# VH-VL binders against Nucleoside-triphosphatase THEP1, part 9

Target 1, 177 residues: Nucleoside-triphosphatase THEP1, of Natranaerobius thermophilus (b2a6v4)
Amino acid sequence: MTESNILLTGKPGIGKTTVIKRTVELLSCSSTGFYTREIKRGDPRVGFEIISLQTGERLPLAHTDFTTAEDRVGKYGVKAENLLGFLKEINEAMTSNKPQCLVIDEIGKMEFFTPGFHETVDKAFQSSYPLLATIMKKSHKFCDYLKNRGDTDVIEVTENNRDDLPEKLAKRIEEQL

## First folded at step 1 (VH-VL)

Design k13 (framework fv_cafelkibart)
Fold by ESMFold2-Fast, scan of step 1:
Structure k13 (fold): chain C 177 residues (1-177), chain A 120 residues (1-120), chain B 112 residues (1-112)
Amino acid sequence: as target 1 above (177 residues)
Amino acid sequence: EVQLVESGGGLVQPGGSLKLSCAASGFTFSGSAMNWVRQASGKGLEWVARIRSKANSYATYYADSVKDRFTISRDDSKNTLYLQMNNLKTEDTAVYYCARYKGSYYFDYWGQGTLVTVSS
Amino acid sequence: DIVMTQSPLSLPVTPGEPASISCRSSQSLLHSNGYNYLYWFLQKPGQSPQLLIYLGSNRASGVPDRFSGSGSGTAFTLKISRVEAEDVGVYYCMQALETPYTFGQGTKLEIK
């Protein structure tokens, strides 16, 4: 019996998403959920898009061009409603009988605007499936609760461990299935 | 905790005016769209008006039954929503609720309501 | 304006039995983003309305799993798998696809 939920923390830009993607590529089972990618227009980062691991569908989560968006984080307007279909895929996966790994990248400020996000995350942590997720390092009531769960292992991604983590995490996830 | 508290209701004559307030607390008011919904005694719910956040230029929307008579507004510095009601009619008699609409997806919090009675 | 029509308007139910409420819209509530902008609310006697279901089929926080929403386009259903005494009240569907946002007439659920 080990922690079935793996939470990756670390400073912005350290490579948390890269660890997620490399880990998923090494798994023999299906992965359900999403990961986040930066949108660039030349040098400046102008937004973030969410990509389904199951379907490959891509939708923008945040963008500097979303000037009329009701929800904002820094210079970005957030279209959190674009995450709803991805949460639905995760909720449906949790009722399936197939071996799989749940992936949530990231549990953070932008995603918190999405209706039902907290509920889906709580269910994922309680599920029998292994969960691989990234979480913001900054203190937040919900994030602190998740980090302190007894079934959850919190790993800080650093320059020194980011290249080795994918193989270690993939092995651990395979052992849970 | 999220809380919405309406005030300003009362008895007014037909053709009169009344201004309702809704005091919000427990969330970032300035980032949320806000609505007024009314309910006449023993009747159903009727959406009245909506105002978006500053990021959407405080865009306003009204039900046809109140358009040109009611004005929805907000003061983000006071976390307060307003409904200015002019040229009131007997059919405007109702309990008026303040309701939060997060990103235009749900009314997840409602106030307790304030009663407006339009009668001679 | 989009017209919302509920059926039945009165629903007497024996405790423990299932209940079902229908809601129909005069035009499709399915947005190009793939979501149905249909919501279900419960107003218990003497209380303010409370959100039960958002975007067609998603349960709001704290809502028991005996409540479920289904449907798409112009036809939607709210189901209660086992009615309890606390479920008494008036149920409303609402569309938020476009303004003016409009509600159904309401369905009064009563324990018989």
Scores: ipSAE 0.000, ipTM 0.511, lowest interface PAE 13.2, mean pLDDT 87

Design k14 (framework fv_cafelkibart)
Fold by ESMFold2-Fast, scan of step 1:
Structure k14 (fold): chain C 177 residues (1-177), chain A 120 residues (1-120), chain B 112 residues (1-112)
Amino acid sequence: as target 1 above (177 residues)
Amino acid sequence: EVQLVESGGGLVQPGGSLKLSCAASGFTFSTYAMNWVRQASGKGLEWVARIRSKANSYATYYADSVKDRFTISRDDSKNTLYLQMNNLKTEDTAVYYCTRGYYRSAFDIWGQGTLVTVSS
Amino acid sequence: DIVMTQSPLSLPVTPGEPASISCRSSQSLLYSNGYNYLYWFLQKPGQSPQLLIYLGSNRASGVPDRFSGSGSGTAFTLKISRVEAEDVGVYYCMQALETPWTFGQGTKLEIK
């Protein structure tokens, strides 16, 4: 009962994932979903991995070493099928009738290759559960639709607010449960 | 306890001004869109104005009947919503309610109202 | 502006009997995202309005399951399966698809 879907946007590397993780740590309820972490080999970024908030399971989403991958974004081969188990966790959470916060980090180009991703995201936004998600900055039909939803609060993460956002978002999510 | 408490109503002559306040408590005020809704005695409900949260750039919206005369604003540091009413008309006489929410939570919590009477 | 029309405007009911209120909009409230931006409120005598149903068919927190909302596009219905004494008051529908948000004229439910 609010603008119940929280979408974090902001420039790459600003700390959107850190805000997600710190917010989740402050919640008294469980969180279901995933967050994304960069894989670095020295200075250059070589890939991205997805990590379950429920189990801690980690799987690569994209890597420069995935040279035979059919799906690609820039220099990265994408193994979008690795996201399927995480989407299943989110879908199961929505049918469980247990108080929880749904987490999707990130709603972005690489994830769009995963069968069922758009459907799961749309269901999560429609669900009665609070949703905390990050979304890509670039314009895209689906992303623009999500950003313009009346039940969705779009917050730009900046250097000035990133340290204070976790406590504020956690309190807000608690008030929705 | 989630609570909205309106104040600032009273008697005013046509052409006069009043500023209404709504004090919010028991929830994170800054994350909610806030609205003013009014009701004339024995009549139905009329939406007056809305102000969205900071994440939506404090966007404001008004009913045509009050546009250019009323200004909705908020002070998140004080958990307070305001309605500045200028050039008041007799047809503005109503109980003014503060309510929160947008879409999914639209008007899920209401204050008890404050009476504004515009009469000569 | 979107015009909201309710019927009936006066609804006398016997306790325990079902009641039904209709709400019609001058244009479709079904948005491209699949939601109907329609809401139902109850104002009990001497009280502030309270939310019953949001987005067409979803019950607000604390609302008994005897209340249900249905419909799509331009035609919506609020049903009370078994009217209780505490249900007396004025019921309003509202659209939130486009600004200005507009209410129906209200339906007064009375116990006969």
Scores: ipSAE 0.000, ipTM 0.475, lowest interface PAE 16.2, mean pLDDT 87

Design k16 (framework fv_cafelkibart)
Fold by ESMFold2-Fast, scan of step 1:
Order: structure tokens, then sequence, then C-alpha cells
Structure k16 (fold): chain C 177 residues (1-177), chain A 121 residues (1-121), chain B 112 residues (1-112)
């Protein structure tokens, strides 16, 4: 079965997002979606921001300063509504009929609070467009479903493969376009 | 924990109307498609209706047996699913269950306790 | 509409023995994405249905290892390697490939 969807998993901090960014830089086509970056202010990470690959727009997804946020993951308050515009970009891309790679970084607990996230992700996996996404390592019904899809290749990012993955993934995505 | 609590069932005469509610908690209700499934006494399960999330334009689907008589709807601000039942028939007598339709294609992974609808003269 | 047919409809089992339930669909449940959109549910006496198996062969969270699902296309099997008293109830298969979603007629598992 054709594996048009690439899911990167691995331990927190292993470099999954770096693999995504380097892969996207090597692609000849446009990329639509978002990636997640740690917000670092001095000592430990204080939050995560989401960045549009298409527009460069940045919005915080989670932060220790969001003390009144209803949704929480660990020490972080989550403003899941900030992901709504990014999901809209992905949904619109899937109806554009132009060659492109969809990017979702990350399919994880914080993002699950966002209205429409599950539906957008499922549509992206079902789409004809190549998908490059990161997914949380921990077991979860939706994540397990995505990892077990016949059209999906799950790759664990490790210290041993992370430097070589971007070139291999870019070549594979180019072959699908 | 995920909880689904149905209410609004009761005794109604043929030709009457009834509105069922399902109060959801413990998950982000607005992102999930929701279903109604019914079961007549001593009988099997019958899917009744489905409503998708806002991102899918609240698209609705119905079993032929209830089409044009039942209307599924939702209020995401109240985390509540509804089933408006009109022109009820004795064949509609059943326990009505509210059930989730997400994670992905894992349909019906959480169920409520059910609410009994009895259509009898 | 896709018709789901289960066999047997009544399944008396001695505790500790294996049990097997068959489910057949009137058309293939294998999607182009490689998944069989076939689900198994258990309804214990006086309780709401609970999901046992999703997408043909995946155990739902909290479901014991003694339950397994297999099959592809139009023919599926639910197996219980060692039946326990708590497994009593009615088992239903369901297709989720297209609306209307349809269930098998149910298999009642009883202890002999």
Amino acid sequence: as target 1 above (177 residues)
Amino acid sequence: EVQLVESGGGLVQPGGSLKLSCAASGFTFSTYAMNWVRQASGKGLEWVARIRSKSNSYATYYADSVKDRFTISRDDSKNTLYLQMNNLKTEDTAVYYCTTDWYGPSYFDYWGQGTLVTVSS
Amino acid sequence: DIVMTQSPLSLPVTPGEPASISCRSSQSLLHSNGYNYLYWFLQKPGQSPQLLIYLGSNRASGVPDRFSGSGSGTAFTLKISRVEAEDVGVYYCMQGLQTPYTFGQGTKLEIK
C-alpha cells in the first residue's frame, strides 16, 4: 500500500520539529500547515508557539503565564483557539488542487483541545496530498488509529537518524508530487 | 472522565413529539461528531442519526426509518446534543443512547446510560 | 445499505473454553486507506454497549488480551481465548464504512 503520510514520533526534545523544518526547506513545492517551537526565556521552556509555514504568523499555543486558561497540560495553560486559523489554512489547501505538502506539528494533547482538530487531521490523512506530521509517543486512541493506518509510515526519530532523515523524507515527498 | 447523560425520554402518544438531550462532559465536545443509537426491548442496536462538528458544517445523517421525522442538532456552547422527534410511531419505542464518533474512525467509543422513549396510546 | 450478518446468534460456553463469533458484510469494508471499518461491541446485561475492537483487529483501551479481532473485506471473527463469567452479554459487529451505520443482529454469549 502507498504510504503518502509520514508520521514522526520520538521522545520529547529529540528533534522532531527540526526534522520537519529541514525537510520543508529541501522541498521544491509549497508547504501548508504549521510547526511548533519552544518559547525559551532564560532557564526552562515556558511555553510553545505555533508558526504558519504559509504566512509566518506566530501565536502561543501554551504558556506558563496562561494561569487562568481552562485547558491545561502540566504547568502550561493552553489557548487552543489560537490554532483555529492554522486549521483553516490546511482545510483550504486541501481544496486548492495545487501540488503541496501538508504539515502538522504536532498531533498531541495540547492540540486536541482545538475545535475541528480531529476532523482536519483525519481529512489530511485521507487526502491525496503528501502529509508530514509529528505525533506524540504516548498511547491515545486517535494517535494509535493514525499510527496504524495502512497509508501511513511511522518513523521514530532518534539521535542516530535525525541528521539523515530530512534528505530522505524530502526525496520521498518529491516522488509523490 | 468522559460522561454522556441522556434525558427527555418518557411516555408519548402516537403522532406526538419529544425532544431528547445529551449532556457531555470530560472532553472537547465541539470537536466530535455525535450519534444517536436506539434499542427496542429485547432487540438489537439501530443507528438513528449523526451530526458532524462545526468544521464539517454540522452535516447531518439519518436512518431511513426516521428521515423527515427526526432532527439531530447540537449546542456547542452548552456541550449538549439534541434529537427532536416528531410524528412518533409505536416502532420508535426504544432506549435511546448518545454516543461519540471520534477518535478518527473509532465510532461509538463512549456511550451514555440511555433514556427510554415509549410511544403508546 | 450494507447488511451485517452474525453467526451464531446464541453461544453457550463453558468457563475457560474459547469462543468464536463470525460477522459477514454484504460488501467489502476494506477502505483504500488499508483499514477494515469493522467494530465489535459488548453489551453486558443491564448496561450500555461498550467498544471492544476497532478497525477490525485493534483492542479498545482496557479490553483484556483474551479478546482478538481478525478478518478482512467481508468476513470477520471475534475470538475470546478463555471465556470468563464477566464476558456474558450480547456481542455486536458494526460497519462504519458508510452511513447508514449498520449492526449485526447480535450474538448472546451465555455460560453453560
Scores: ipSAE 0.006, ipTM 0.476, lowest interface PAE 14.8, mean pLDDT 85

Design m02 (framework fv_masavibart)
Fold by ESMFold2-Fast, scan of step 1:
Structure m02 (fold): chain C 177 residues (1-177), chain A 120 residues (1-120), chain B 110 residues (1-110)
Amino acid sequence: as target 1 above (177 residues)
Amino acid sequence: QVQLVESGGGVVQPGRSLRLSCAASGFTFSSYGMYWVRQAPGKGLEWVAVIWYDGSNKYYADSVKGRFTISRDNSKNTLYLQMNSLRTEDTAVYYCAKDFYGSEYYFDLWGQGTLVTVSS
Amino acid sequence: QSALTQPASVSGSPGQSITISCTGTSSDVGGYNYVSWYQQHPGKAPKLMIYDVSNRPSGVSNRFSGSKSGNTASLTISGLQSEDEADYYCSSYTSSSTYVFGGGTKLTVL
């Protein structure tokens, strides 16, 4: 049997990651995957870090100080290899048969540089586990494919729904477990 | 270092078939989407087809849909364009071009092109 | 489907600035930030000059800049030099998951 995949989209800064974290905190099952956090230096945003939901391990994904990085997005150098261990945890979770929710925050341009990212995401969407993910709003070939899947619900996070979404999503995920 | 080399062009009669090849080197071929773009003599550029990095999705220009088939062999680092039911208006230099992992939507690197002439 | 609209030709003198427009619809140029520009010298393959509306690849002079307003994208070349003489093409992603090129603009450096 198939569980529905939940994709959160919305404008930058709207609170997609906050919705993810609040939803996960309400779940009675374990969650496997990662979420992103902005790295700030005073007012300017200088980078992004990825954080494991299982271990709390933190690694920078992108930073303005990564001036020698081969991969770049805007003003940020990207250390896409730092995502490899997190993808491994998601792949291992899918073979474990343990009740859990898979979390991917974010399916976006920076993460696409990581070898195996597309494969892991595709497997997660096809898996029987509930998936809660954020995806960039802008059109991209792979993103458009994921958004158009028949087993996938795309929800735009807005100022009007962001405070209510965590409770609604947690109930929905619990019903699938 | 990073190169695309087209081959298979030539003179062919209307209604016949021709297969073009594009040999890639100097980059991880299986990580990138690939395109075919053509240019008729003295005319502008026209996009022909795209294939995603893993071969799963393909899209075609309306002018070639149903006649041309794009494919790839990642084990051989080679892109193909099978052209069936050729018409005189298919006469053009055919370029292969590299995308970035299927997500950048632009033509980063181009080959030198191979000329296809469809004439009676 | 039809090509994006570009002027057939543009000319300028060395040191001047010129702008080439590229007009589409809300289903291509106006709907997405995936506009790119290509330079083609006679007998050569096209070269990427601008991607994602306004970004320059490594090795492309900062004299080249891109912008977009509504359904029209623009390529501006400042400090015009003789080697800039070439054909210029815009391209955009479309709502049908396809790509469309502009008709091309011949730039003459007087």
Scores: ipSAE 0.006, ipTM 0.467, lowest interface PAE 14.8, mean pLDDT 85

Design m04 (framework fv_masavibart)
Fold by ESMFold2-Fast, scan of step 1:
Structure m04 (fold): chain C 177 residues (1-177), chain A 122 residues (1-122), chain B 110 residues (1-110)
Amino acid sequence: as target 1 above (177 residues)
Amino acid sequence: QVQLVESGGGVVQPGRSLRLSCAASGFTFSSYAMYWVRQAPGKGLEWVAVISYDGSNEYYADSVKGRFTISRDNSKNTLYLQMNSLRTEDTAVYYCARDSEYDYGEYYFDYWGQGTLVTVSS
Amino acid sequence: QSALTQPASVSGSPGQSITISCTGTSSDVGGYNYVSWYQQHPGKAPKLMIYEVSNRPSGVSNRFSGSKSGNTASLTISGLQSEDEADYYCSSYTSSSTWVFGGGTKLTVL
């Protein structure tokens, strides 16, 4: 088993994104990709934004205010086109020769609406670069395929392991570089 | 295997209250939104309420809003429906159902309990 | 009542194909790809047959398929068998963040 691809799963709100961000902070190499963040109006969750690890650029992925959006997930309208630039950054990174970690947070329903998302994800899993990603727990043909790959380690984030995971994952990624 | 078991149904007078329970097993209860759906005798299905995986969001059908309260206790793997100010029109089999989506929930009903009958009669 | 419109009944013979329609508006069936179908035998709880318009859960026969055109979703059952005799309900998410069911269709296998 190479296990170069690390997939984090777990219940909503468990801290998967926090594990990603803390792991990336511990790495000596560059990280390319994006992570998600909740958009709140006071306390209630009203949407999600995607943030570039390389540039810090923020774009909304989903919001309850996107009432005219063609694509939807639950109460959220999805602007899947906003993910296109982030996919381009990941695709370009895979042609470089510098040590780096690829990050995809999240491989899930909202992101699946983006043209080229499946292709970019599949290429990232096949790449020689370490991949750190979060993935939805629910069964989905593409997600199940990714979870069952021989080069992929699926880790469930729980209250018991979330604080210790960043250091353990960073060590694994560093050993791969 | 996913199992949902409803309890608390029975015969109750109009204007009174009744609390239904749904005991969940075979999955991580705290990771799924949960529903109550009812079916009046000889009629179709009617969505009643939904609660998010962590209990932070609830939505209700207009027919029950202000009278029914959905809640959950994730430490006990149990879903509740508190039914107040009951009317004869609330007579139905009440089903507990699990949300389809682990991550962002509130889409469709992938597993159902056997139901519990509530009869509101004078 | 804003329930989705289904025919009250449909019938077919063993081996035939039948289609059940489910008509809503642009605020439910037409606006979202969150149409699901449920099978209910007498005295039993509903069972999910189709989700997100056209996807089948594990364990559901490939004889069941779903589709959507505009404001109308359809459930098609091919190679009808006696065990398919049941009530069928469609459901959709709505722009009001609520769920609506169809009135139900009784399938009789002759």
Scores: ipSAE 0.014, ipTM 0.499, lowest interface PAE 8.2, mean pLDDT 85

Design m05 (framework fv_masavibart)
Fold by ESMFold2-Fast, scan of step 1:
Structure m05 (fold): chain C 177 residues (1-177), chain A 122 residues (1-122), chain B 110 residues (1-110)
Amino acid sequence: as target 1 above (177 residues)
Amino acid sequence: QVQLVESGGGVVQPGRSLRLSCAASGFTFSDYAMYWVRQAPGKGLEWVAVISYDGSNKYYADSVKGRFTISRDNSKNTLYLQMNSLRTEDTAVYYCAKEGYDESLYYGMDVWGQGTLVTVSS
Amino acid sequence: QSALTQPASVSGSPGQSITISCTGTSSDVGGYNYVSWYQQHPGKAPKLMIYDVSNRPSGVSNRFSGSKSGNTASLTISGLQSEDEADYYCSSYAGSNTYVFGGGTKLTVL
């Protein structure tokens, strides 16, 4: 058996999202899911947005200006409901029976507030579809479970491997399909 | 490994200027926001200023706004605090501190320097 | 004065638990999950003990825990030891890229 689930870790700014995007560009199949990026209006960082790999649609996930948000992480208010449409797309992809790669960037604190997030992630890991995801390094019951799965490969992105990883990961994903 | 070392403190007269430096090592300096925090003798901690990772944004406590300027040189891994129009109430140990990171999110001040004493004598 | 209210002192005996409060407003402690706690021994720089209300940095004993309810954050130290004797400061994000500290609490282990 192969490790069909790929989890990326690494330092902030090391290029985890760039590795994901470059890997997806090399794939012959479609990719379903999202990636996150910082909202830059100068720094300290003001927020994060979620972006669809399929459509390029973007919605804010967290922002310092969301002062009335019920859910918070650090200085950010979290609009976890904005992730619901992206989770629906991933759930629908898993029932479509077409060759594709699932992408979840990131499995982390902000996303955990979204109803159904744990369930969707767990299903994605159990699915026959290849999964490419980033995950928080900090210990958490759910994250530790995912990292310790026998079908999951945890890779740290570093200065030394980030330029070579996209080609290697794309090859592994293609072999899964 | 991760270290911050302040320098430039000393005794100065009211109305004069002084520049503090903070030398960073053991981490990628240009990835993190940096802070200055001070502590008057026998008193508590007071936040002074923060600067973004690239130096484009700077914010100050009301007590120092217009008199102090925070800056950084990422090529030298060094943080600065230019203190103008010094007052006796600016007498304090000045600490630099770096932004923390827990894999998915940046947080408060995780590493602090040893501090440098600034005494403004009348 | 300090923006966040802490008791000036707290005391306990070895093996006991103590709690230090940090009270602000809805514009700082109540508005964000950005409360940090720092330990300072005499003549030393502060050390981060808790960040984002309840998270511990690597190397900090699990005897230290943090929580928040409304506008009040709390630091709890269980199984008190002599080396815990120090000043403790809370800090919070206060909006508009500004930060505030509490006045500090002197913990004495009697």
Scores: ipSAE 0.170, ipTM 0.714, lowest interface PAE 4.6, mean pLDDT 88

Design m09 (framework fv_masavibart)
Fold by ESMFold2-Fast, scan of step 1:
Structure m09 (fold): chain C 177 residues (1-177), chain A 117 residues (1-117), chain B 110 residues (1-110)
Amino acid sequence: as target 1 above (177 residues)
Amino acid sequence: QVQLVESGGGVVQPGRSLRLSCAASGFTFSDYGMYWVRQAPGKGLEWVAVIWYDGSNKYYADSVKGRFTISRDNSKNTLYLQMNSLRTEDTAVYYCARDYDYAFDIWGQGTLVTVSS
Amino acid sequence: QSALTQPASVSGSPGQSITISCTGTSSDVGDYNYVSWYQQHPGKAPKLMIYDVSNRPSGVSNRFSGSKSGNTASLTISGLQSEDEADYYCSSYTSDSTWVFGGGTKLTVL
């Protein structure tokens, strides 16, 4: 295997998180990390939550009701510090001897406010463990660096491939273990 | 291990107030959102309110909005429901429940509130 | 008065399979994958059987499965056993940041 890191990109709402969850469900190993869920009040969306794959615990990452938040992205106030415990779980997993897949959903602007996020992501990409992550489509210095790594496969999720991707990705990850 | 225990239910006259408590144990209470759900005798389940893990965000069912207030004390691992201007149609078993990915994964045993003259 | 539509009752014999439907709108079941199912025996608190449309909590039999197509979610119980006799409720998150339950379905194991 030449590319151990899988980066999913695609337009907002295309189903990147669904691909992550379905892929994880097909794996024989444990998964460590988090996924993000949208909170909607119809269209437009009102917020985002981060959820642990190990424990199911959830914390809000961003919400339109966070009017006093120091960090902001568009209409959302961001509580980036809520990601700290999840980053700790990923860092601890990288020092274990257990077969596992690392999951980071999403590598994007809101998460960049969290101290240590760039460092944890860099370590995950360098680790011997398979990594399954989503990344924002828009150009950004750090994101472009990750997308251009020789050990990283960037896959755009589309309506044509999203239903087939989970089985294909699970096979690739299993072959790396 | 994980347990929720409701208390504070009883018989109360219409127009009065009552406060329910829910004591949590066996998990890190401050990491989870919490719900109140009710069930009138012989009827189905009705969502009442939700509070986020840090108390910063709250939502209510239209039937109780303006009358009920959800709150929590993370230092005491306790969830509360302050019920004002009670009506006979508020008669129900009240359950507290823990949030798990917008589902209700752990439920208390329930506490009966009877609003009657 | 429920926002989600379930049949009032369903019945089956031991060993058979039954399916309970839960129909909403695009603003709840259709647009969100936050559908959950609950089992309630008489005089007991509800128990989570399925969350996130199709995921089972630890301790729930694989005889219980969930699915969704458009605005309709379904709970399927295979290999029916007498202890499955209970009321079943679906629930969904909504675009208003609220939660709605179905009216409930009484399962009778004949």
Scores: ipSAE 0.008, ipTM 0.472, lowest interface PAE 14.5, mean pLDDT 86

Design m11 (framework fv_masavibart)
Fold by ESMFold2-Fast, scan of step 1:
Structure m11 (fold): chain C 177 residues (1-177), chain A 117 residues (1-117), chain B 110 residues (1-110)
Amino acid sequence: as target 1 above (177 residues)
Amino acid sequence: QVQLVESGGGVVQPGRSLRLSCAASGFTFSEYGMYWVRQAPGKGLEWVAVISYDGSDKYYADSVKGRFTISRDNSKNTLYLQMNSLRTEDTAVYYCAKGYEDWFDPWGQGTLVTVSS
Amino acid sequence: QSALTQPASVSGSPGQSITISCTGTSSDVGGYNYVSWYQQHPGKAPKLMIYDVSNRPSGVSNRFSGSKSGNTASLTISGLQSEDEADYYCSSYTSSYTLVFGGGTKLTVL
């Protein structure tokens, strides 16, 4: 049985991650996965970190200080291997039969460098579990495939809908459990 | 040259509050993260708090979270540490330090905070 | 969480080399190349000696060098001099986006 997947898109800085966090807070079930946040430690826009929804553990995904990194996006060196533990948690969750929501923020260029990322994402979309994810706006073969899936609802986050979306999405996810 | 000067330390009773200041000069204060690090008498260094260049991100050591507040005024080149609900174990020399993500240079000379009954 | 593990003391004679270890876990020293070392003389503020595992700030003697293997970072001081007598602290970035210090090592030059 194919369940609906929710894909959020929108302008950088519009609040996609805030919509995800507020939606997760309203759910009665556990959520497994991660969200991404900009690092503002010293200099502005020096990197991005990935944060576990279950544990709150944080690991840098990309940073301007990763000068020896093999993979790069713009000025950032990418330590895509830091995402491996989070992907493992999502894969293990999918072998469970407990009610839960899978969360992937973001399906984008930096994450694509992680071994197994495409496979884990594809399995999550095919799973019976509700999936709440964000996806990059740019055209990309894998992203276009995900956006065009018949089991996937693509929602653009805007200033007009971002405050109302969490309650609506939480209701939809609860109905799938 | 780059200088950091702490002030506001002193003797205070448990449960009271104290505010520390750090005056910065010799660099563009608004472009750097700032740190507070403390050292109890005869003990090692302990990170206390960090604040981003624009004040939007703040992180605290578990031992002070909920009691201490780090802030900055970029127009005055000044870093602050508001210390509430002080405990005897907060007794330490408090250093401010200029940050470069994961390391600090330079450090101020420190200001002593003594929390005693 | 816990401070990084350093030996409480180390000693050497003038002209010798000594090494101070700093042991953590894969969530700090082992996971990142963000290890720094600080020198502290009695009654003084700490001074940065090494950053990002092996980088030396301008003005720090090349007798000081840093390295890392697995979960252990090391500070090596060659050609020991009397003024090197001080406390040395390591520091590392953590997976919780925080910073932790080692317990400190007292270097005695005899």
Scores: ipSAE 0.000, ipTM 0.461, lowest interface PAE 13.6, mean pLDDT 84

